VH-VL binders against Arf guanine nucleotide exchange factor SYT1 (SYT1). Designs and how they scored, part 3

Target 1, 216 residues: Arf guanine nucleotide exchange factor SYT1 (SYT1), of Saccharomyces cerevisiae (q06836r405to620)
Amino acid sequence: SRRSSSIVNALSSFVNLRSSSLSSSRQQHLQQQQQLQQKLDVSLEDLPPVPAPEFSDSCKDFLIKLAPYGKFIGIILTEKDDEFKKNCLNYLLTNCFEFKNDPLDIALRKLLMFLELPKETQQIDRLIMAFSFAYYKAQKSYSKKKGIECPWSNADQVYFIAFSLLMLHTDYFNPNNKSKMTKHDFVDLVHNDKYSGGNEIPMAVLTYFYENVTAK

## First folded at step 4 (VH-VL)

Design a28 (from i9 with heavy chain P109Y; framework fv_inotuzumab)
Fold by ESMFold2-Fast, scan of step 4:
Structure a28 (fold): chain C 216 residues (1-216), chain A 125 residues (1-125), chain B 112 residues (1-112)
Amino acid sequence: as target 1 above (216 residues)
Amino acid sequence: EVQLVQSGAEVKKPGASVKVSCKASGYTFTGYWIHWVRQAPGQGLEWIGGINPSGGYTTYRRKFQGRVTMTADTSTSTVYMELSSLRSEDTAVYYCARETRITMIVGSYYGMDVWGQGTLVTVSS
Amino acid sequence: DVQVTQSPSSLSASVGDRVTITCRSSQSLLHSYGKTYLSWYLHKPGKAPQLLIYEVSNRFSGVPDRFSGSGSGTDFTLTISSLQPEDFATYYCMQSIQLPYTFGQGTKVEIK
């Protein structure tokens, strides 16, 4: 049943709704292909050519076409600075992920569990910025509903901290790095940022993130 | 004190390779992208590429792809730029520069705040 | 590549003058999330470039308040409200919204 906030489950639901005229055999086949893709170490070049969006496609229509590409959807939607694909990515992150109750480190892990991080730096930027905007909107909406103050000032602050967490993980677990970042180094690094509001984040929150990211 | 210190001037023959170093101090080395920018005599500034020391991620201007290699040694807080198949047009002062804000995988887009003193590379026969 | 063009290529000015230089990009530098990635640099012969302004209008730490930046989209301006002797230099704008990062050709501010 479809109770999971899994992106694969949500995309499968879109495929089933759009393909209501298809036989149950075809729907079963699509679901099995998606499950196999998740279990296999498959590269994008091993899959059929990515379809181009049609002029009449909505974001939902195009995402349904991309469902078989699973973990590569983030890479596909960030390939170029394209307004339609950006809108599709924003739709995906708003409607197929649930971030409202998540601390940032957990939300980031959730994103990267379902979408492969691109290798090209501008694509990574597009993905993480779209994520940060969606996360901020979810947090602000949740805080308003609960009658509490949103801990985040804006989406750019979320973006800065999200990349700081990715940097911390890479720094700490890279065997080629002989000088690992300490908790004090991480706090100082983030607090030295006056451009995106890193200096506004409490030391206790940064200590929490450091401990959670370095725990594994 | 936050600073970047570059290696000394180089004179090379056409077809040779040059490797310029950029040693960082006074900040968390792995937290910032380092970019390379050059200026040929009588010309403007030209961005070559950048490297994130944390992940080893690199990005290069297309015209240098295949000729430039950027590496980072975290044990010495040093970034290297190696340019091969040198031509007379590669004669320039080469600068390393730190991105203005912390970033892991991508440049933060805010600009470059700390610059090395520059390294003159002369390519002549 | 995003092309960046400065105007003028050079200008002559006296100490105390108000100086303006412009920078035009071949496409908008506005990121979809509201930031505009244009920076300005001062460069003197024999010295490394120095950051003056980042994100269009934000003065970098230690930069005198006579320097200001403005603009949006594709058109940007650097203003020096009262030129000082140490301000005779070449000025560069740079876009960093898209790879490759590209600089304008430079504007030389020279003594009248």
Scores: ipSAE 0.223, ipTM 0.655, lowest interface PAE 4.7, mean pLDDT 83

Design a29 (from i9 with heavy chain Y110W; framework fv_inotuzumab)
Fold by ESMFold2-Fast, scan of step 4:
Structure a29 (fold): chain C 216 residues (1-216), chain A 125 residues (1-125), chain B 112 residues (1-112)
Amino acid sequence: as target 1 above (216 residues)
Amino acid sequence: EVQLVQSGAEVKKPGASVKVSCKASGYTFTGYWIHWVRQAPGQGLEWIGGINPSGGYTTYRRKFQGRVTMTADTSTSTVYMELSSLRSEDTAVYYCARETRITMIVGSPWGMDVWGQGTLVTVSS
Amino acid sequence: DVQVTQSPSSLSASVGDRVTITCRSSQSLLHSYGKTYLSWYLHKPGKAPQLLIYEVSNRFSGVPDRFSGSGSGTDFTLTISSLQPEDFATYYCMQSIQLPYTFGQGTKVEIK
């Protein structure tokens, strides 16, 4: 029965947070800037050379210097396994994004509207792991303030589901992939996870994610 | 039953190319990175690279850059590793292996849990 | 590249013996978010490698209780509490925190 109550709370959290997730003025502004850059077909090579951080820079100072780079900030901050840039990425995701009231699929969409996904595999890993930690922290804090149970067990579970959603999107919309993942395949894939608690995610929640990611 | 089945042994001359296949079954093919690992006679295991079958994303060890190409055919659930400009030092058993975790674009490998049986590639003049 | 080195390179043991293999990395394998990316494999001649331990100390499904892993940061250990006939093999550790993924050189466990 604890599991049944937790499932109801998780489903309610995903459903009830959806409408409010679309209403941040700051996030809308950044999203509009990202869309403009995409329409202009701007590449990182078209912009001035990326400034190196100065010895006295705080994360906030360096992020201000990176503001003109817009969608490329994620690529810039994940290029190397560098502690200062990692701290700047964590600051950006914790203080400049609002994830507390978002279902994971919406939060991931917000991330990718503001920040271009890197092409190098270790950079993608650094970005999505940082996002997952920030998202989990925001969700846990929000749930505590509302006096409700957090639907997520830990940041690694969020990371696993976030990548599962990226995989589903790539699988479903890649024209070269002629064997598309079904809803049943997706649920089974996640529930067979022995490592990250994917098996703990309710089927109704995974079905919700599948339907939203694959929707036209 | 989750399994990876590789193509049979190959004998090649120096300068030739070899293409090894790895056919997956019993799981969602596009959900997992497939890595290639080799073992030369009397040597240890050496990671070559990996591919995400969903996005076609690849990563290769630097020493193989320009010589190795990994591809995936989602219609047959098969991954291929092609190694060109073969040298005698490329004589090895080549294994394909699945990551323990679901990954889309990037591997976060806690390990490799399912392995192919291996393909012996012999390069002799 | 992150380098991993194993000790010893080979050892001779009898059935029932306690076997300890050490793996050391050139830099910490601890990720910023608390996970350590170190795994152990068993490899027998003519067979594919088999996963034994993932994330330092987690035994993979179906792996006997006699196998255990421990360690942190740069120093890791695989222990076989009571060696069985099927355990005579070469053992490898692997780091996967950074590309390229690298294996230790292997430890061959031979019959005395």
Scores: ipSAE 0.240, ipTM 0.653, lowest interface PAE 4.8, mean pLDDT 82

Design a3 (from i9 with heavy chain M104L; framework fv_inotuzumab)
Fold by ESMFold2-Fast, scan of step 4:
Structure a3 (fold): chain C 216 residues (1-216), chain A 125 residues (1-125), chain B 112 residues (1-112)
Amino acid sequence: as target 1 above (216 residues)
Amino acid sequence: EVQLVQSGAEVKKPGASVKVSCKASGYTFTGYWIHWVRQAPGQGLEWIGGINPSGGYTTYRRKFQGRVTMTADTSTSTVYMELSSLRSEDTAVYYCARETRITLIVGSPYGMDVWGQGTLVTVSS
Amino acid sequence: DVQVTQSPSSLSASVGDRVTITCRSSQSLLHSYGKTYLSWYLHKPGKAPQLLIYEVSNRFSGVPDRFSGSGSGTDFTLTISSLQPEDFATYYCMQSIQLPYTFGQGTKVEIK
């Protein structure tokens, strides 16, 4: 559960990797995808009723049936705490997304570019938990193949930071919030978490996440 | 030190409103949910609702909707719970409590780790 | 709403006794990715409730090792291996997987 100081050193390198490896073409691609989604502007209510999975459906079979629902697949798969739909979401995030080379904020942005964030509290939780599990698994596998130390101690730590980044975005861009979260507030918030290992993440990594989420 | 300090006891008449405060210190106020829980004499603990001070998101138990309002003042690190149209059944000790894990939304496996000392609200004629 | 029921509603015990309290939920408290949203609290008259156990079996900081939690799905247990004088209190379980958060009705542990 609580990792050694080696993860702190590994995470510090993420700021340097992100600064040097994040290309204009990657950011342009993300922006183009977001703009395209806005232009389409269809609602789930405008589509035919969502089919229920059949007894004989594999996760792949059901995902094929959901293909016409596009950006709503995340919302559909998280509607209830359902074992089959959870397995389908895990399959989607493991086999249809590439997270191994991505810092967490870029991976999260990639997720939300293709899947609309649910509005219901527990659906958001299910989606981000699934994402965090898939991301951690991909990072651990990639680190082993490259002979480098995985910067993340476990999926729970990834989940905590991913939610912290979503919360930061909501806090910072909510016009009803008169007192915006500062870099100091964000670092303190994350570092005060002893349960998920937020306290293990270097200040430099957190300030870098803050800058990117807030466009400061 | 991490602590939540609540305002003092209140005595109200039926039909009145009460506003209880909960002042946080020793941690990043906007990073944690604050929940309100009450206990009426001879009854168990009852969750009323919670607020995320960061986004201003609130969730209320259905039976209190329309009567309860939760607000947060980030400049003073204080959460308020206002309960209107008071009835004798609202006589209870009211507690504020911090949810240990920060989230964008309500829902945590980590429980409520820091609690205020409680505020007795008595509703009598 | 997810309903939570405790048993027994009260029990009488002596110092040194093993005490077991049960909590049952109307729906599974297991979240999709392995976390179970069940916590236990100790409450004494005139004092605020205290977190004892979170995520079924994890003792909160400073909680004595005589307290343990176990269970899965819909059935959970709090065990006090050797009751101490300060343990005479009311115990509550709480589910936090779905809104509204709901507590069990409480189990009062009284002196025999």
Scores: ipSAE 0.077, ipTM 0.583, lowest interface PAE 5.2, mean pLDDT 82

Design a33 (from i9 with heavy chain T28R; framework fv_inotuzumab)
Fold by ESMFold2-Fast, scan of step 4:
Structure a33 (fold): chain C 216 residues (1-216), chain A 125 residues (1-125), chain B 112 residues (1-112)
Amino acid sequence: as target 1 above (216 residues)
Amino acid sequence: EVQLVQSGAEVKKPGASVKVSCKASGYRFTGYWIHWVRQAPGQGLEWIGGINPSGGYTTYRRKFQGRVTMTADTSTSTVYMELSSLRSEDTAVYYCARETRITMIVGSPYGMDVWGQGTLVTVSS
Amino acid sequence: DVQVTQSPSSLSASVGDRVTITCRSSQSLLHSYGKTYLSWYLHKPGKAPQLLIYEVSNRFSGVPDRFSGSGSGTDFTLTISSLQPEDFATYYCMQSIQLPYTFGQGTKVEIK
């Protein structure tokens, strides 16, 4: 069936995780495969039971086993506060995604295009934490290679802004919310967080994020 | 100023329901979690649950699940906690409190920085 | 659930004394990104609890310098360097790394 074909294609894409890194062309191929799986409106309950990791599995080995689950991999790897699954998620985000050329809002959109956002709040946190670490690492590496200063101070700052963007999207597009967050509200909330470095983000960058997240 | 103001004391019979309100002012209401914490006579503080007014996301301590409901009204910047099937051991002062970090999920290192004045709920027959 | 235990349950002290309260958790409160999810609260009967310290050692706005927090992992300490009359209260630590949020049982600081 179509769903079976989609699962086989996802598995094929993840077989390439045996490589030390994924090229941009392989990343584009993976993107296409996962978009097809999202379109089919498949739920996790419709798939075979998720395999448990074997004691001898590397992160790469387990991710290959999870390849047929495609968009659900984020949900699977964040189900519990588990060190092995956390390491597998970090491996996935480092080797199967390219964030170095992306502003944070685009990188976050890219993540959520491939991985379904969990519904449980602690799982969302684990996913966005892992994403923020991977994004910061990619940005830091890219800036060093280009001989320019990294615009981000640390992964905590990235995490704070990424969640602020998720909050903005939820607030702005919730039909039950009669008082939408304004650009001024968003900038004030972010700039009032001195501990996470929100106050260090230029107003122009926050304005850019606000306009792009709230765009129709 | 940033404030949380709660509704007044309630006296209820076992089996009844109580609905306590918590009105926020002086900050962006939908940007913060509101938690409910109670203290029974002679006991310590007990976390009941929380709500993110943005999106209406809720989380409850297991022992209250099925009896507690938290809701938010963004037009009045008010959070409500309704506790049903009241028992004598539910007699306590109930507090609402704001979580300092802006996030759609509960859980932060920043603690609960602004608290309501408390609402005494007495359950007796 | 993450269990949080305070020691002592109560203590007697005089104005000017140095007071130390300890808090122990059943598992590490260190999050994977390097933050530790522990806060301290002051509570008096008839009043709302007040945040004193967040993320182990950071004083909340307006909290006097005599209050300090320290610790890591599973072991935490709140210190009051020179006890003042308004400091006779019950103190609570709280973990917020895992649901449900859990408080210690409280430490009552009483006049000697």
Scores: ipSAE 0.021, ipTM 0.561, lowest interface PAE 6.5, mean pLDDT 83

Design a35 (from i9 with heavy chain G31S; framework fv_inotuzumab)
Fold by ESMFold2-Fast, scan of step 4:
Structure a35 (fold): chain C 216 residues (1-216), chain A 125 residues (1-125), chain B 112 residues (1-112)
Amino acid sequence: as target 1 above (216 residues)
Amino acid sequence: EVQLVQSGAEVKKPGASVKVSCKASGYTFTSYWIHWVRQAPGQGLEWIGGINPSGGYTTYRRKFQGRVTMTADTSTSTVYMELSSLRSEDTAVYYCARETRITMIVGSPYGMDVWGQGTLVTVSS
Amino acid sequence: DVQVTQSPSSLSASVGDRVTITCRSSQSLLHSYGKTYLSWYLHKPGKAPQLLIYEVSNRFSGVPDRFSGSGSGTDFTLTISSLQPEDFATYYCMQSIQLPYTFGQGTKVEIK
């Protein structure tokens, strides 16, 4: 374990994901592929077949191989219940994202700006569970460093709130939904979850999340 | 009180379609998944699929894909399950059941805690 | 698909007996954050199924304390410590960790 600032310095976009072993030519090629995906809104099926991890690959090695797939990396790493890919996703979320200064709603938006949300429900679960663990770990470490009590009790609590926010956004901005979730509906929903600790979240925090998620 | 109330028994001919309703009351309708489970005579419980009314998200067991459609009407707090191309082996009691968490996914440790009374669907000539 | 196997398929018992039903899954039902997605249901002909136990060992609201659940990973047990007349029914376990949700085949508890 190195300085805590090394974690801050690890924040990277997929366009800028680097390997110290890659040549300038290879890095330029990867950058061009990522730009093409971004400009053309290319689907995963239009890209070359996803490479399988090699036995000797570290998580960093495999993530570098996946760099050209950009926004699809989350979909690739959650395709099935695979221990190595799960470890790679955890590595990505812990070392390449900065969550310590973010409220949960902003951290979720940051995640989904860089990783496309999977369509299959089990993949969504794997992505959001991994995110919630990384977010909780970052918040706990940050709170300890600042000498402040962590506002989150555990990763399950983060997971429940994160999914609730994702569903709120989907519900609120779906033009086919005629009965939008109100602020009181959202607060009541979260406060009724005693098992995951949703009842422990202050009303002021939940109304803040509601207002931010439903804005525009 | 939290409850799910289903439509009445149906008798259909092979090849027809049936649409069963499940009306929710006493809770925030869009915050919970509704699952459909059936029991054919002499058989066990079989999960058919589920719907989250909040986003209209549906998930179906593979064997019913292409024959089942689940929809939700948020204005009436009602979920519908429509099963087409009915066969004699579709004769069963069909239940709707609530899963107690809001989520993009159906998976929950809480179980299906509130059930409708059941709708008998008989497929015969 | 996650396969769920129940045993026995049926058993005969008298009021006051201790009854044990087992449920085995083809893979672990333990979620990454320590929750196990296994529930138990009671079903009687002509009535809707009723939730008895969720997350392996938690009795649902109003369920008598004679019902208990235990187990971990892939092996689970429902125990009825002193069978009552209203307990003659079919019991089902269900996994909800992966789609499709799958039920065990059921265990019918019959009067001896």
Scores: ipSAE 0.023, ipTM 0.574, lowest interface PAE 6.0, mean pLDDT 82

Design a36 (from i9 with heavy chain G31R; framework fv_inotuzumab)
Fold by ESMFold2-Fast, scan of step 4:
Structure a36 (fold): chain C 216 residues (1-216), chain A 125 residues (1-125), chain B 112 residues (1-112)
Amino acid sequence: as target 1 above (216 residues)
Amino acid sequence: EVQLVQSGAEVKKPGASVKVSCKASGYTFTRYWIHWVRQAPGQGLEWIGGINPSGGYTTYRRKFQGRVTMTADTSTSTVYMELSSLRSEDTAVYYCARETRITMIVGSPYGMDVWGQGTLVTVSS
Amino acid sequence: DVQVTQSPSSLSASVGDRVTITCRSSQSLLHSYGKTYLSWYLHKPGKAPQLLIYEVSNRFSGVPDRFSGSGSGTDFTLTISSLQPEDFATYYCMQSIQLPYTFGQGTKVEIK
C-alpha cells in the first residue's frame, strides 16, 4: 500500500543500468567514478534526521522512507547490530541489486557505486557480510539454472574474498604506502587462509581479480 | 610451538610515550589479528585495540584514539603498541593476544587463544 | 558499546563444589551468519589470561571437561562441575561481535 514496487523497480533498473556501464572501457569507468564522486560531496549531516522505523514498518516500507538518503542507506542500516535493519539490508541486496551475471569484483564495485562504504570496521563487516550472502545466493541459483557447478563453496568464502579485494584496493591505491601488494603477495595472502576456504580459489581466478582491482 | 613474547617492563614519567613489542612465532603471522588488552591494578581486563598484520588495518577503543598507535613488521613477525601522553591511570600490565582472522577486519567467534606473558608499564613522577 | 555484566562479582567455594558464573550482554551476540561471539577466560595474578571457552560452548584445546559453557542471545553461563585447587582465579566473559570488544567486570572465585 505504500506504492513501494515502483521505487524498488526504479532502483533495480538504475543498478542494472550502472552495472552494464561497469563492463565498459577503463576510460568510461573512470569518467563515471568522477561523476559519482562529485555527487558524494553531500554528507549525512546535511540531510534531515534519519527516520526511526515504525513498529508496523516492513523492510520495504522502511527502505522507501530511506530512499532520499541514497548512498547513506548502507551506513544507516549497519549503524548497530539490529535485527530489523539487518533484514532490511538483506531485502535491499536481494531485491534491488542483480549479481547473477557478475564476477565478485564487479558485483562489489556495483555495491559500492550505490552504497558508501562505512568508516567504522564493524559496519563495513555487516555490509560486506550481507552482500556476500546475497551474492552467494544469486550465484548458486544462477549456476543451478544453467546446469553448471557453483564456483563458490559457501557465503563465508565469498565474504573472505570480498574483504581481501577491499584490502587490496586500499593497499594498492593508498599514496602513503610505497610498498604495494604484488600479484604474488595477494595470491599468497588468500591461499594462506584455510579457515575461510581461500586456499580453494584457483590462482587464475585470483590473478583475474588482482588485475581488475589494480587497473586504473 | 606457538608463542607471543613481549618486551620487558617499562618505567615512564607522565607525558612520556612507551612502545611495547610482541614477537610471534610458530604460526602463520598473517592469519591472526593481534589485540592489546591491559589490566590496571585492582581493575578488570580492558581491550585497547587490534591490528591485522597482513594489511596493517588497525582499530582502537575510542578513549585511546589519538594516543595509541599499533604497527606490524612482517619481516620480524612483531607487533608494536605505542601509547603516548602517559598518565598515572595508564599504569597496568599490557598483554598482546592473537585472534583467528576470518576476514580482513577484526572480529571472530574463536576468542583470543594465545597470549603474551605481559609487560608491566609503570607511570610515576 | 555493548555492555557485559557478570554475576556474581565474587564467590567463595570449596574444592569439589559446582560453580556457576553468569554473563549478560546489553545486545544479542549472535552474528548474521549464525555464530555467537562470546568467550570465557581464566586469569591468575602474575600470569596471562587463558582462553577456556569460545563461541559460547566450545572448550579450547587442553581445557578440562569440568568447564562448560551454555547460553544464547544475551544470557550466558560458565559452569565448573567440580572445582579443583587450580581453578581459584578470576573469570571473565568477553563479547567480540562489536567494537570495542568488552569484558565483563570479572568474577573472583576464592577459597571458602
Scores: ipSAE 0.015, ipTM 0.513, lowest interface PAE 6.7, mean pLDDT 82

Design a37 (from i9 with heavy chain T28R G31N; framework fv_inotuzumab)
Fold by ESMFold2-Fast, scan of step 4:
Order: C-alpha cells, then structure tokens, then sequence
Structure a37 (fold): chain C 216 residues (1-216), chain A 125 residues (1-125), chain B 112 residues (1-112)
C-alpha cells in the first residue's frame, strides 16, 4: 500500500508537468537544474528489477508500475522495439507533458529534465522520435486552435532538429572533444539537410537554438 | 580531398581481439556516421555497425553485440573498431565508410559515399 | 531484419552489352517523406566498394551515365546500358531504411 501510494504520487508528478502555472521560463530552468543534480546520484542498478507488463495492463497501469523508476522510464520503454511499450511512451509524452507553449529547445530540455537519455543509439532514436511526434502534434493542434500557421512542416523535421540540438549539446559539452562545433558548423549541418527540411529553418532560429543549448 | 585511411593488415589467433583504425581527413569529422562493413573470402558484404563521432553513439548488428566496440577520437579524427573473441570465420577484409548524418541514428537515402582502403584481418590457428 | 535478394547471382557479358541486375526487399524501402533508402555499389577484388547510385535512381558524383537505377517499394533495378571493360565487377544493392543495414548477396558480372 505504501509503495502503491508512492507510485501514484510519482506518476502524478509527471502528470503535473502539464500545469501552466509552471510557465515561467526562469522557474522551469531552476527546476531543471535541480533535477539534473539528482540524476548524477542514482543509477538504474540501484533499483529493484524492472517489472514486465502483465497481459491485462493498460499503458496507464504499466506507467503507474514504472513510476518508482522515475528518470529511467524513457530507458525502460525504449529497451526493445515493442508495440505496447511504444504506446506507453506515446501516452506519457502526450498526456503527462505540456509542449504547446514551448520552443523546441525548451521542450527538449523539459523532456530530458524528467527522463534520462538512453546510451544506446536505437533507444535514443525511439525516445526522441516519440517526443518529436508528441511535440509536433501539440504544436499543430495549438496553431489550428489559434488560427495561425504551424512553424513546423511535420514530425520528421522536428525529429531532425531535436537530434541536431542533442548532438550540439553532446559535442559542445563532451570534455574529450577538443574541436567544438561552432555556430557556423551547426547552421551548416542543419541547412545541408534537404531530406527532413532542415534547410527550411531560418538562420535566426538556429542561431537562437545554438546560443541556448551552448549556454552554461 | 575527402579520404578515410585504415590501419594495416592483422594476423590473429582464435580467441584474440583485433582493433582496426580509420582516420578521416578533408571534411568535418563529426557531421558524418562511420560504418564498418566486412567481406569474408567468397562471401558478400556484411554490415557490422556504425558510430556517430559527435556523440559517440553506436549501433551494432545483433550477431556482433558483445564482441564489437566502436569508438571515436575527435582530436585525431579517427574511428576504431575492436572485435573480440575472434573465430576463423571472422577472417575478412574490414572497411570503414562514411554516410551523411541526417539524425542521431543511422539511416540515410544518400548511401556510403567514401570508403577506406580496407584492412585484411586473418584469424588462423 | 529487412532481407535483400539480388538476381542473378552471376552473369557473363561482353563489352557493349546491356546488363540488368535486380534487387528485391522483404519490406518497402519507402520512407514516409517519399524517399526510398536503396543504394547500389560496385566492388572489385583488392579495392574498396564504390557508391554508384543512391536513393534508387540518383547517380553519385562522377559515376558514368551508362549506369541507371529504377524501381519502387520492394523491386529495384540497376542497368548498365553499354558495358565497358572497367565494369566487370560484383554489384551490391543495400537498404538503409532499417537497422541493421543489409546488402544483397551480390551479382558478379564476368567476361564471356
């Protein structure tokens, strides 16, 4: 029962990420920094073995079971190419996060504040693709409701830029990398992409993202 | 001029490990994936895996998982592929090849456009 | 894994001949954005493979116009309109839409 209460409270905390009262960017940034400090102190190996989903579990049921794993939920749900876990991840990102008012860099920071980035490439892909779909869907719905043009062409464009931002962060802050990506390198990388529509993103927007990601 | 230059031929005994290098020049090293592809005598081309040098992110074909490790040194623009627990069927020419990076994962319509010269690895008792 | 099968496994041809090689995938190689992740490579003994065609039909820089690619979905073709002495080689198709990347078994083009 105590464990059940703790699990429900942890999941409720994820649901509360949708609260518009957390709209102050400074307050969000401070909270993100606090969460990042906590991530440094705990590993998945410190926790009990991850439960397998029961046949009767809904996505919500399984997410409640995973609530004690907190920051590791992204790693757990992307471990394998699995339809049920993919649906659970999509449910989490659609119903427990609020992205409609966020520029992409802030939305990505919000995601990574609460979910630890996997280390394996295919897991990172599954997480960021699911995020990009949820983000695009939220942006398109919000734009339609307000009668304005959506700045994003599609979810794959969001995915490409989100990964480009992630690569910029890892390139820039990796202490073993002695040749850091410059603003010019980043703009060229993104603008050279004609497949996903990276070339359609204005230089001013990419410059804004570069400055925000490389800060601190 | 864009080029990939690999280390020289290796002869190893079964159970040993081999580490092959691939040095890039003439382009921004971190903007491209580096893949490893091998060809055993009388066989076709087989994809082993790839690495994104910017983040050090790797992806491996399942049959090599646990035996292969790919690493990148951005200071020297060099990618390494280490294959352990060698068997006679690992005897092959190993190639590194460049692919335009469009995402963190591998997957591009552009193909592998620049290849290293190949490294012969012979595993014999 | 996406399986890729080439036919024929080998063929004998003379300089000037039209050569056709086919490639079939177990799944569609079409991405949602209309791009198809299929490429063709030429490989000679003692040399590295070389990219010939990417995205089904696009010749890579410097590749002679006698090489052409076509196809869609799961069925693809590489055509050499007039075989030259330097074209005697093994040809491979490759899919790159899903991990792991997979090559066809190869088609060896030999002198008659």
Amino acid sequence: as target 1 above (216 residues)
Amino acid sequence: EVQLVQSGAEVKKPGASVKVSCKASGYRFTNYWIHWVRQAPGQGLEWIGGINPSGGYTTYRRKFQGRVTMTADTSTSTVYMELSSLRSEDTAVYYCARETRITMIVGSPYGMDVWGQGTLVTVSS
Amino acid sequence: DVQVTQSPSSLSASVGDRVTITCRSSQSLLHSYGKTYLSWYLHKPGKAPQLLIYEVSNRFSGVPDRFSGSGSGTDFTLTISSLQPEDFATYYCMQSIQLPYTFGQGTKVEIK
Scores: ipSAE 0.030, ipTM 0.550, lowest interface PAE 6.3, mean pLDDT 83

